VHH binders against CTO1 family protein C17G9.12c. Designs and how they scored, part 33

Target 1, 274 residues: CTO1 family protein C17G9.12c, of Schizosaccharomyces pombe (q9uue0)
Amino acid sequence: MLYIVDFDETITTYDTIHLLAEAVNKPEEWSVISDKYWQEYLAWREALPHSTTLTSYLPLLGGSRYLEEASIKRIEKSQYFSGLSEGALDNIVQLITLRAGFVEFINALVPDLRVSKTIFHVLSVNWSARVIEQTLLHHTDLTADLLCVHANDFDFDTSTNTTNGRILARNASSLLMNSTDKVREFRRIVQTDAVSSPLNVVYIGDSPTDFGCLQISPISILMRSNQKYYDILSRFEDVQLVDISEFPVQKAVPGKKIIYTCSDWCAIQKAFLA
Short names: E, the ipSAE of ESMFold2; O, the ipSAE of ESMFold2 at other seeds; V2, 0.75 times the mean of E and O plus 0.25 times the DockQ between their complexes.

## First folded at step 17 (VHH; framework vhh_7yz9_2)

Design N2 (from M2 with A35V; at its last look DockQ between E and O 0.95; V2 from the best seeds 0.82)
Fold by ESMFold2, look of step 17:
Structure N2 (fold): chain B 274 residues (1-274), chain A 120 residues (1-120)
Amino acid sequence: as target 1 above (274 residues)
Amino acid sequence: QWQLVESGGGLVQAGGSLRLSCTASGFTFSNYAMVWYRQTAGNEREWVAFIGTAGDTTYAKSVKGRFTISRDNAKNTVYLQMNSLKPEDTAVYYCATHRYYGPGSHYEYWGQGTPVTVSS
């Protein structure tokens, strides 16, 4: 089985991206960045038409890419993330907790990962692939050779061994900023691993950045991190939400994409590994 | 524990004015942008006015020129002065604050809302 999995609020209990900005501890500078983003976001949000299907909603989400691109450019210009040591980033790892059942789930997969019966990828819009990698290596039986993280990452200045303020793509063709970018990299991962059956690919995510991958993956799981995201999906005429305990559904509603739902990894393990 | 408490709502005739207030506690108010939203029954909340930490403002098209947002950091309070009110301004008005930390990393805090009714 090919697992492609979101990190924040899917593997982790809480969002971890905010920890990156907070570690720099320049809240007034960050307020300038955040204010400008929200001014642009609110204007963009106001112009959005109503959507009754996930299929029509996804292109609208794709239209927000410029907001994240502009934000990264402002962040780089301000040098906000310049000067972080590897140790400072590793300290962030100590603040991260994993969602119930994940450690048990992934450790149960390790034997199959070692012989390539199962493949595991993280696909994330996070700004630190390092924090993702170190979190997983610290808390699980995963080793670096079994883990592939597709995310953004901080670039380092060799002379100081600290971050230089730039954000670049890691194991991705370009920056990962929204749902459309995740779909692009999802397709690249599937092509690379040469999986022969759609039933062998599982995407697991929690939020609108995952909605594109949830639509196209043969098996799709929504981690219920926030009721509002469940509610958004439940309103779409082309989506059928089904509790993971009923996996696999044998009678699908015609014209609807099945997206399974769960609240923790224990439920996923029971459905797939029991 | 973050709290946002709106006040100043009520019934007003078309063409009239109201001033809404929202008092914040539990966070460093001066470091957060403040936003007024409104919601009619059966619809999603829509933003109406934004004020940044530097006092810069933006407005939704439907209220531009009629509403003014302001803040008093000493009192941890944001205001919405609503002039030339129309029946279509009838809604529950919410005070909110937002924080962005990256893609998909949006933090939202909401008040309980204050109803505004604009009669013909």
Scores: ipSAE 0.766, ipTM 0.897, lowest interface PAE 0.9, mean pLDDT 91
Fold by ESMFold2 at other seeds, look of step 17:
Structure N2 (fold): chain B 274 residues (1-274), chain A 120 residues (1-120)
Amino acid sequence: as target 1 above (274 residues)
Amino acid sequence: QWQLVESGGGLVQAGGSLRLSCTASGFTFSNYAMVWYRQTAGNEREWVAFIGTAGDTTYAKSVKGRFTISRDNAKNTVYLQMNSLKPEDTAVYYCATHRYYGPGSHYEYWGQGTPVTVSS
């Protein structure tokens, strides 16, 4: 089984990206960045056509990539994330809680990871692959050789041993900013792993940045982090939401993509590792 | 806890004016942009006016030139002055604030809404 898994609100109980900005603790400077993003976002959303299918919705989501690109440019120009120590980033790890059942699920998976019967990847638009990696290593039996994190990361100034304000791709061909970027990297991961095949690939995510991967993965699981995202998917004519307890459904409704749903990792473990 | 409370809605004749207020508590109001939205029956909420922390404003096309957003940080209050009202402006009006922290990291805080009816 090749697991490709979102981090924020899929592995974690809550979003962790906000903790990065809060660790800098310059809220007035962050307000400038946030204000400009929202002005652009509101204009983009006003022009957004309605969509009744996931297939037609995904290109519309892809059209928002420029909002994230402009945001990163503002962040880098302002040097907002310059000067964070490794310790400051590691302190964020202490604030993160994992979703129920994840630690048990991963620890049960470790023996198979060791012998390459299973592979585990994190695929995230987060800005700190370090925080993701340290969170998983701190809370689980995973070791660095069993885990691959595909995300963005802060670059470091070695003379000060602090972040230099740049955001770079880590284990990805370019920055991961939206659903389209995650699909690009999902395909690269699947193409490169010797254990992987379409029949044994699972994508797990919770939010619109995951919707592209949820559409294309052979096995797709929506972690129900927010009822709003479930509701969005449930309205699409080309999506069938099925509780994970019914896995594996042998026959999809013609023209619909099955996306399994669950609220925690205990349900996934029962379905896959029972 | 954070709260936003709208007031000032009611019934007004077409061509008339109305001023909405939204009072905030539980957070540092001056550090947050404020947005007015409206929602007609059976439809998605749509934004109408934005005011940033620097006082800069933007407006949806449908209300530009007729509506004015303003804020008073000393009173923790954002206002929407609505002039030249039309029956299609009939909606429940909400104030909100949003926070962006990165891709997919959007935080929203909403008021309860205040209904506005514009009679023809």
Scores: ipSAE 0.804, ipTM 0.907, lowest interface PAE 0.6, mean pLDDT 91
ESMFold2 (binder alone), look of step 17: mean pLDDT 84; pTM 0.854

Design N3 (from r1 with D108Q; at its last fold request DockQ between E and O 0.97; V2 from the best seeds 0.90)
Fold by ESMFold2, fold request of step 19:
Structure N3 (fold): chain B 274 residues (1-274), chain A 120 residues (1-120)
Amino acid sequence: as target 1 above (274 residues)
Amino acid sequence: QWQLVESGGGLVQAGGSLRLSCTASGFTFSNYAMAWYRQTAGNEREWVAFIGTAGDTTYAKSVKGRFTISRDNAKNTVYLQMNSLKPEDTAVYYCATHRYYGPGSHYQYWGQGTPVTVSS
């Protein structure tokens, strides 16, 4: 099985990106960045046409990339994230809790990961691949050689060994900012790993940034982090939501993408590793 | 404990005016952008107006020129002045904080809402 998995609110209980800005602790400076984003976001969101299918909805989500690019440029210009040490980033790890059942699930996979019977990737729009990696290494039996994180990351000044204020892609062809970017990198991962191995592919995510990958993956799982996202998907004419306890469905509705749903990793382990 | 309390809703005749207030407590109000939304039964909440921490404002197309959002940081209060009201403005009005921390990291804290009815 080739696992490609979102991080925030899929592996973790809560969003962790806010911890990055809060660690700098300049809330008034951050308010300037946040306000500009919301002004642009609300104008963009108001102009979105209504969609009745996931297929028509996904290109509209692609427009959000410009908003995130503009945000990153403001962040870099302000140097908001300049001067963080590796230790400061590692301290954030101690604030992160993992969703129920994840540690047990991943530790049960480790023997198969070591012999390449299964492969595990994280694919995230997060700004710190380091925080993601350190969180997983700290809480699980994963070792660095068994884990590949595709996300954004802070760039470091080698002379001071602190962040230089820039945000760069890590293990990705360009910055990961929205659903379209995740689909791009999902395809690159599958091209590399699935062409070389006939593993079945599963994507697991929780939110609209995952909707593109949920559409195209052979096996798709929505982690139910927020009822709003479930409700959005449930209204699409080309989507069928099925509780993971019914995996694998023997009767698919033609023209509909099956997306399995669950609330924790215990349900995934029961369905896949029982 | 964070609180947002809307007030000022009620029944008003078409063409009339109404002023909504939203009073905040439990956090540093001046660090949060604020917005008004409205919702009718069976529909998603619709954004109405936004005001940033520096006072910059943005309005939905359906209310621009008729509604004015403002804030008073000394009173921890955001206002919505609604003029030239139409029956289509009938809804429950909510205020909310807005904070962004990165892709997919949107934080909104919501009040309980205040109903507005605009009679023909």
Scores: ipSAE 0.870, ipTM 0.940, lowest interface PAE 0.5, mean pLDDT 93
Fold by ESMFold2 at other seeds, fold request of step 19:
Structure N3 (fold): chain B 274 residues (1-274), chain A 120 residues (1-120)
Amino acid sequence: as target 1 above (274 residues)
Amino acid sequence: QWQLVESGGGLVQAGGSLRLSCTASGFTFSNYAMAWYRQTAGNEREWVAFIGTAGDTTYAKSVKGRFTISRDNAKNTVYLQMNSLKPEDTAVYYCATHRYYGPGSHYQYWGQGTPVTVSS
């Protein structure tokens, strides 16, 4: 089984990206960055047409990339993230809690990971691959050789061993900023690490940045982090939401993509590892 | 303990005016952009107006020129001045904080809403 898994609110209980800006602790300076993003986002969002299918919704969502790109340019120009030590980033790890059942699930996988019967990847739009890696290594039996994180990361000045204010891609062809970027990297992971068939692949995510991967993965799981995202998917004519306890569904509705749903990793372990 | 309290809604004749207020407590108001939204039964909330922490504003097309958003950081309050009201402005009006921290990291805290009815 090839697992490709979102981090924030899928592996973690809560979003962790805000912790990065808060570690700098300059909220007035961050407000400038945040305000400009929201002005652009609200204008973009107002112009979006209604969509009744996930297939038609995804290209519209892809139009958001320029918003995140402009935000990163403002962040880099302001040098907001310059000067963070490895220790400052590692302190963030201590604030992160993992969703119920994840530690048990991943530790149960470790024997199969060691012999490559199972492969585990994290695919995230987060700005710190380091925080993702350190969180997983700190909380689980995973070792660095069993884990691959595809995300953005802070660049380091090697002379000072602190961040230099730049955000770059890590284990990805370019920055990961939206659903379209995640699909691009999902496909690269599958082409590189597939050892048998695409139907061996499972994608697990919680939010609109995952919707593209949820559509194309042979097995798709929505972690129910927010009822709003469940409701959005439930209204699409080309989506069928099914509780993970029914895995695998024998009678799919023609023209609908099955997306399994659950609220924790205990349910996934019961369905896949029982 | 964050709180947003909207007030100033009510019944008004078409062509009239109303001033909505939203008073904040429990957080540093001056660090948060604020927006007004409105909602009719069975529909999603519709963005109306936005004001940044520095006072710069943007408006939805349907209200531009008729509505004005403003803020008073000393009173922890955001306002919506609604002029030239039309029956189609009838809705429950909500204020919300806006904070962005990265891709998919959108934080909005919502008030409970204040109803506005515009009659002919």
Scores: ipSAE 0.875, ipTM 0.943, lowest interface PAE 0.4, mean pLDDT 93
ESMFold2, look of step 17: ipSAE 0.860; ipTM 0.938
ESMFold2 (binder alone), look of step 17: mean pLDDT 84; pTM 0.851
ESMFold2 at other seeds, look of step 17: ipSAE 0.861; ipTM 0.940
ESMFold2, look of step 18: ipSAE 0.851; ipTM 0.936
ESMFold2 (binder alone), look of step 18: mean pLDDT 84; pTM 0.850
ESMFold2 at other seeds, look of step 18: ipSAE 0.843; ipTM 0.934
ESMFold2, fold request of step 19: ipSAE 0.861, 0.859; ipTM 0.938, 0.937
ESMFold2 (binder alone), fold request of step 19: mean pLDDT 85, 85, 86; pTM 0.860, 0.859, 0.861
ESMFold2 at other seeds, fold request of step 19: ipSAE 0.873, 0.869; ipTM 0.944, 0.942

Design N4 (from M2 with K61D; at its last look DockQ between E and O 0.95; V2 from the best seeds 0.83)
Fold by ESMFold2, look of step 17:
Structure N4 (fold): chain B 274 residues (1-274), chain A 120 residues (1-120)
Amino acid sequence: as target 1 above (274 residues)
Amino acid sequence: QWQLVESGGGLVQAGGSLRLSCTASGFTFSNYAMAWYRQTAGNEREWVAFIGTAGDTTYADSVKGRFTISRDNAKNTVYLQMNSLKPEDTAVYYCATHRYYGPGSHYEYWGQGTPVTVSS
């Protein structure tokens, strides 16, 4: 089984990317970046046509990439994230809590990971692959050799051993900023690691950045982090939402993508591991 | 801890005016952009107006020239002055905070809403 899993609000209980900006603790400077993003985001969202299918919605989501590119450019120009030590980033890990059942699920998976019977990847738009990695290594039986994180990361100045203010791709062909970028990297992971059948691939995510991967993965799971995301998917004519307790579905509706839903990792473990 | 309380809604004839207020507590108001939205039954909430932390404003096309958003950071309050009201402006109006922290990290806190009815 090849697991490709979102981090924020899928593995974690809450979003963690805000902790990065808060660790710098310059909220007025961040407000300038945040305000400009919101003005652009509202203009973009206002111009979106309404969609009744996930298939038609996904290209529209892809149009948001420039908003995140502009944001990263503002962040880099301001040098907002310059000067963070590895220790400062590691302190963020202490603020992160994991969703119920994840530690048990992943620790049960470790024996199969060690013999390559299963494979586990994290795929995230987060800005710190380091924080993702350290969180997983701190809380689980995973070791670095069993884990691959595809995300963005802070670049370090080797002379000061602190962040230099740039945000770079890590284990990805380019920056990961939206649903389209996640699909690009999902496909690269599958091309490399799916040995015989893509039907043994599971994608697990919670939010619109995951919707592209949820559409294309053979097995797709929506972690119910927010009712509004469930509601968005439920209205699409080409999507069938099914509680994970019914996995595998015996009576699929032709023309609809099955996306399983759950609220915690205990349900996933029951469905896949016993 | 966070609270947004809208007020000033009610019934008004077409062509009339209303002033909505939204008072915030439990957070540092001056660090948050504010917005007004509106919603009719069976539809998504529609963005109406935005005001940044530095006071810069933007508006939805449907309300430009008729509505004005403003804020008073000393009173932790955002306002929506609605002039030349049309029956199409009938909706529940919501005050919201907006803060961005990165891709997929949109922080929105919502008030309970105040109903506005514009009679023909």
Scores: ipSAE 0.788, ipTM 0.908, lowest interface PAE 0.7, mean pLDDT 92
Fold by ESMFold2 at other seeds, look of step 17:
Structure N4 (fold): chain B 274 residues (1-274), chain A 120 residues (1-120)
Amino acid sequence: as target 1 above (274 residues)
Amino acid sequence: QWQLVESGGGLVQAGGSLRLSCTASGFTFSNYAMAWYRQTAGNEREWVAFIGTAGDTTYADSVKGRFTISRDNAKNTVYLQMNSLKPEDTAVYYCATHRYYGPGSHYEYWGQGTPVTVSS
């Protein structure tokens, strides 16, 4: 099985990207960045046409890329993230809790990972691949050689051993900012790992940045982090939401993409590793 | 604990005015952008107005020129002055905080709402 998995609110209980800004502890400076983003986001959201299908909704989500580009440019120009030490980033790891059943699931998977019977990737729009990696290494039996994180990361100034204020892609062809970027990197991962090893592919995510990957993955799982995301998907005429306890579905509705749902990793383990 | 409490709703005739208030507690109000939304039964909440931490404002097209959002950081309060009211403005009005921390990291905390009815 080739697992490609979102991090925030899929592996973790809560969003963790806010912890990056809070670690800098300059909330008034962050408010300037946040305000400008929200003004642009509200204008964009107000102009969106109504969609009744996931297929028509995904291009609309992709149209928001400029919002995240503008945000990153403001962040870099302000130097907001300049001067964080490795220790400051590692301290964030101590604040992160993992969703129920993940540690048990991944530790049960480690023997198969060691012999390449299965493969595990994280695919995220988060700004710190370091925090993602350290969280997984800290809480699980994973070792660095069993894990590949595709995300953004802070760049370091080697002379001071602190971040230099830039946000760069890590294990990705360009910055990961939205659903379209995740689909791009999902396809790259599959082309590398699934062609060479004929593994079935599972994508697991929780939110609109995952919707593109949920549409295209052979096996798709929505982690129910927020009822509003479930509700959005449930209204689409081309989507069939099915509790993971029914995996694998025997009678699919023609013309609908099956997306399995669950609230924790215990349910995934029962369905896949029983 | 965080609280947002709306007040000032009620019944008003078309062409009239109302002023809504939303008082915040339990957090540093001056660090949060604020917005007003409205909702009718069976419909999604509709954005109405936004005010940033520095006082910059934006409005939905349907209310431009009739509604004014403002804030008083000393009183932890955001206001919505609604003039030239129309029956179409009938809704429950909510205040909310808005904060962004990165892709997919949109934080919104909501009040319980105050009903506004605009009669013909």
Scores: ipSAE 0.796, ipTM 0.914, lowest interface PAE 0.7, mean pLDDT 92
ESMFold2 (binder alone), look of step 17: mean pLDDT 84; pTM 0.851

Design N5 (from M2 with Y101W; at its last look DockQ between E and O 0.94; V2 from the best seeds 0.86)
Fold by ESMFold2 at other seeds, look of step 17:
Structure N5 (fold): chain B 274 residues (1-274), chain A 120 residues (1-120)
Amino acid sequence: as target 1 above (274 residues)
Amino acid sequence: QWQLVESGGGLVQAGGSLRLSCTASGFTFSNYAMAWYRQTAGNEREWVAFIGTAGDTTYAKSVKGRFTISRDNAKNTVYLQMNSLKPEDTAVYYCATHRYWGPGSHYEYWGQGTPVTVSS
């Protein structure tokens, strides 16, 4: 099985990106960045047409990329993330809790990962691949050689050994900011790892940044982090949501993409590994 | 724990005015942008007005020039002054917090809503 998995609210119980900005502890400076983003986002969102299919919805989500680019430019110009030590980033790991069943699930996979019968990737729009890696290495039996994280990361100033304020792509062709970017990198992962191997591909995610990958993956799982995202998907005429306990569906509805749903990793382990 | 409590809704004749209030508790109000939304039966919530932490404002096209959002950080309260009301302004009005932390990281907290009816 080739696993490609979102991090925030899929592996973790809660979103962790806010912890990055909070570690800088300049809330008034962050409020300026946040306010500007929201003004632009609300104007963009108001102009969006309604959509009844996931297929027509995904290009609309792709239009958000310029909002995130503008945000990153403001963040970099202000030097907001300049001056964080590796230790400061590693301290964030202490604040992260993993969703129920993930540690058991991943530790059960480790023997197969070591012999390449299974492959595990994280694909995330998060700004710190380092925090993702350290979280997984500290809480699970994964070792660095078994884990590949495709995300953004902070660049370091070699003269001070602290972050220099830039956000760079890590293990990705360019910054990962939205659903379209995730689809781009999903395809690159599959082309590399599944072309020469008869592995089934599973994508697991929780939110709109995952919707493109959920549409195209052979096996797709929505982690139910927020009822709003379930409700959005449930209204699309080309989507069928099915509880993971029914995996694999024996009679798919023609013309609909099956997306399995669950609330924790225990359910995934029961469906795939039991 | 966080609370947002809307008030001031009711029945009003077309052309009239209402003032909505939303009082916040449980968080540092001055660090959060605030917004008003509205929802009619069978439709998605639609954005109405936004006010940033520094007081800058933006409005949806359908209400610009008629509605005014304001905030009083000393009272932890955001207001929506609604003038020249039309029957199509009939909806349940919600206040919300808005905070952005990065891609896919939108923090929103919602009140329970206050109904507004505008009669012809």
Scores: ipSAE 0.833, ipTM 0.926, lowest interface PAE 0.6, mean pLDDT 92
Fold by ESMFold2, look of step 17:
Structure N5 (fold): chain B 274 residues (1-274), chain A 120 residues (1-120)
Amino acid sequence: as target 1 above (274 residues)
Amino acid sequence: QWQLVESGGGLVQAGGSLRLSCTASGFTFSNYAMAWYRQTAGNEREWVAFIGTAGDTTYAKSVKGRFTISRDNAKNTVYLQMNSLKPEDTAVYYCATHRYWGPGSHYEYWGQGTPVTVSS
């Protein structure tokens, strides 16, 4: 089985991206960046038409890409993230907790990963692939050769061994900023690493950046990190939300995409690994 | 403990004015953008107005020219002056914080709301 999995609030208990900006500890400077983003975001969000289907909603989400591009450009121009050591980034790992059942699930999967019976990828819009990788390596039995992280990452100045203020794509064709970017990289991963038919691909995510991948993956799981995201999906006429305990569904509703739901990784393990 | 407390709601005649207040505690107010939203029964909350940490403002089209958002960082308070009120402005009004930390990392904290009724 090919697992493609979101990180923040899917593998982790809480969002971790804020820890990156907080590690710099310049809250007034960050407020300027945050304000400009929110002004642009609220204007964009107000202009969105109502959507009754996931299919029509996804292109609207794709329109948000320019907001994140503008944000990254402001961050890079101000050099906000310049000067972070590897140690500063590694200290963030110690603040991160993993969602219930994940460690057990992934450790149970390791034997199959070693013989390539199963493949595990993380696909994330996060700005630090390093933090993602170090979190997984420190808390699980995963080794670097069993894990592939597709995310953004901070670039380093080799002469100072600190971040140079740039944000680059890592294991991705370009920056990962929204749902459309995740679909692009999802398709690249499947094209390269599918060991069998597309029916053996599972996407697991929790939020709107995952909605595109949830639509196209043969097996789709929504981690219920926030009721508002469940509510958004539940209103779409072309989506059927089904608790993971009923996997695999035998009575699919015609014309609807089945997205399984769960609250933790214990439920996923019971459904897939027994 | 973060707290946002809205006040100033009530009953007002169409064409009238009302001023809402939102008092914050438990965080560094000056570091957070603030917004007003409103909600009617059976509908999603809709954004009304935004004010940044430096006082820059943005308004939803339905209220532009009639509503004014302002803030007083010394009092940890955000205001919404509502003029030329219409019956369709009837809603529960909420204040919220807004903080962005990166893609998919939108932090919002919400007050309990204050009801506003505009009679025809």
Scores: ipSAE 0.825, ipTM 0.923, lowest interface PAE 0.6, mean pLDDT 92
ESMFold2 (binder alone), look of step 17: mean pLDDT 84; pTM 0.850

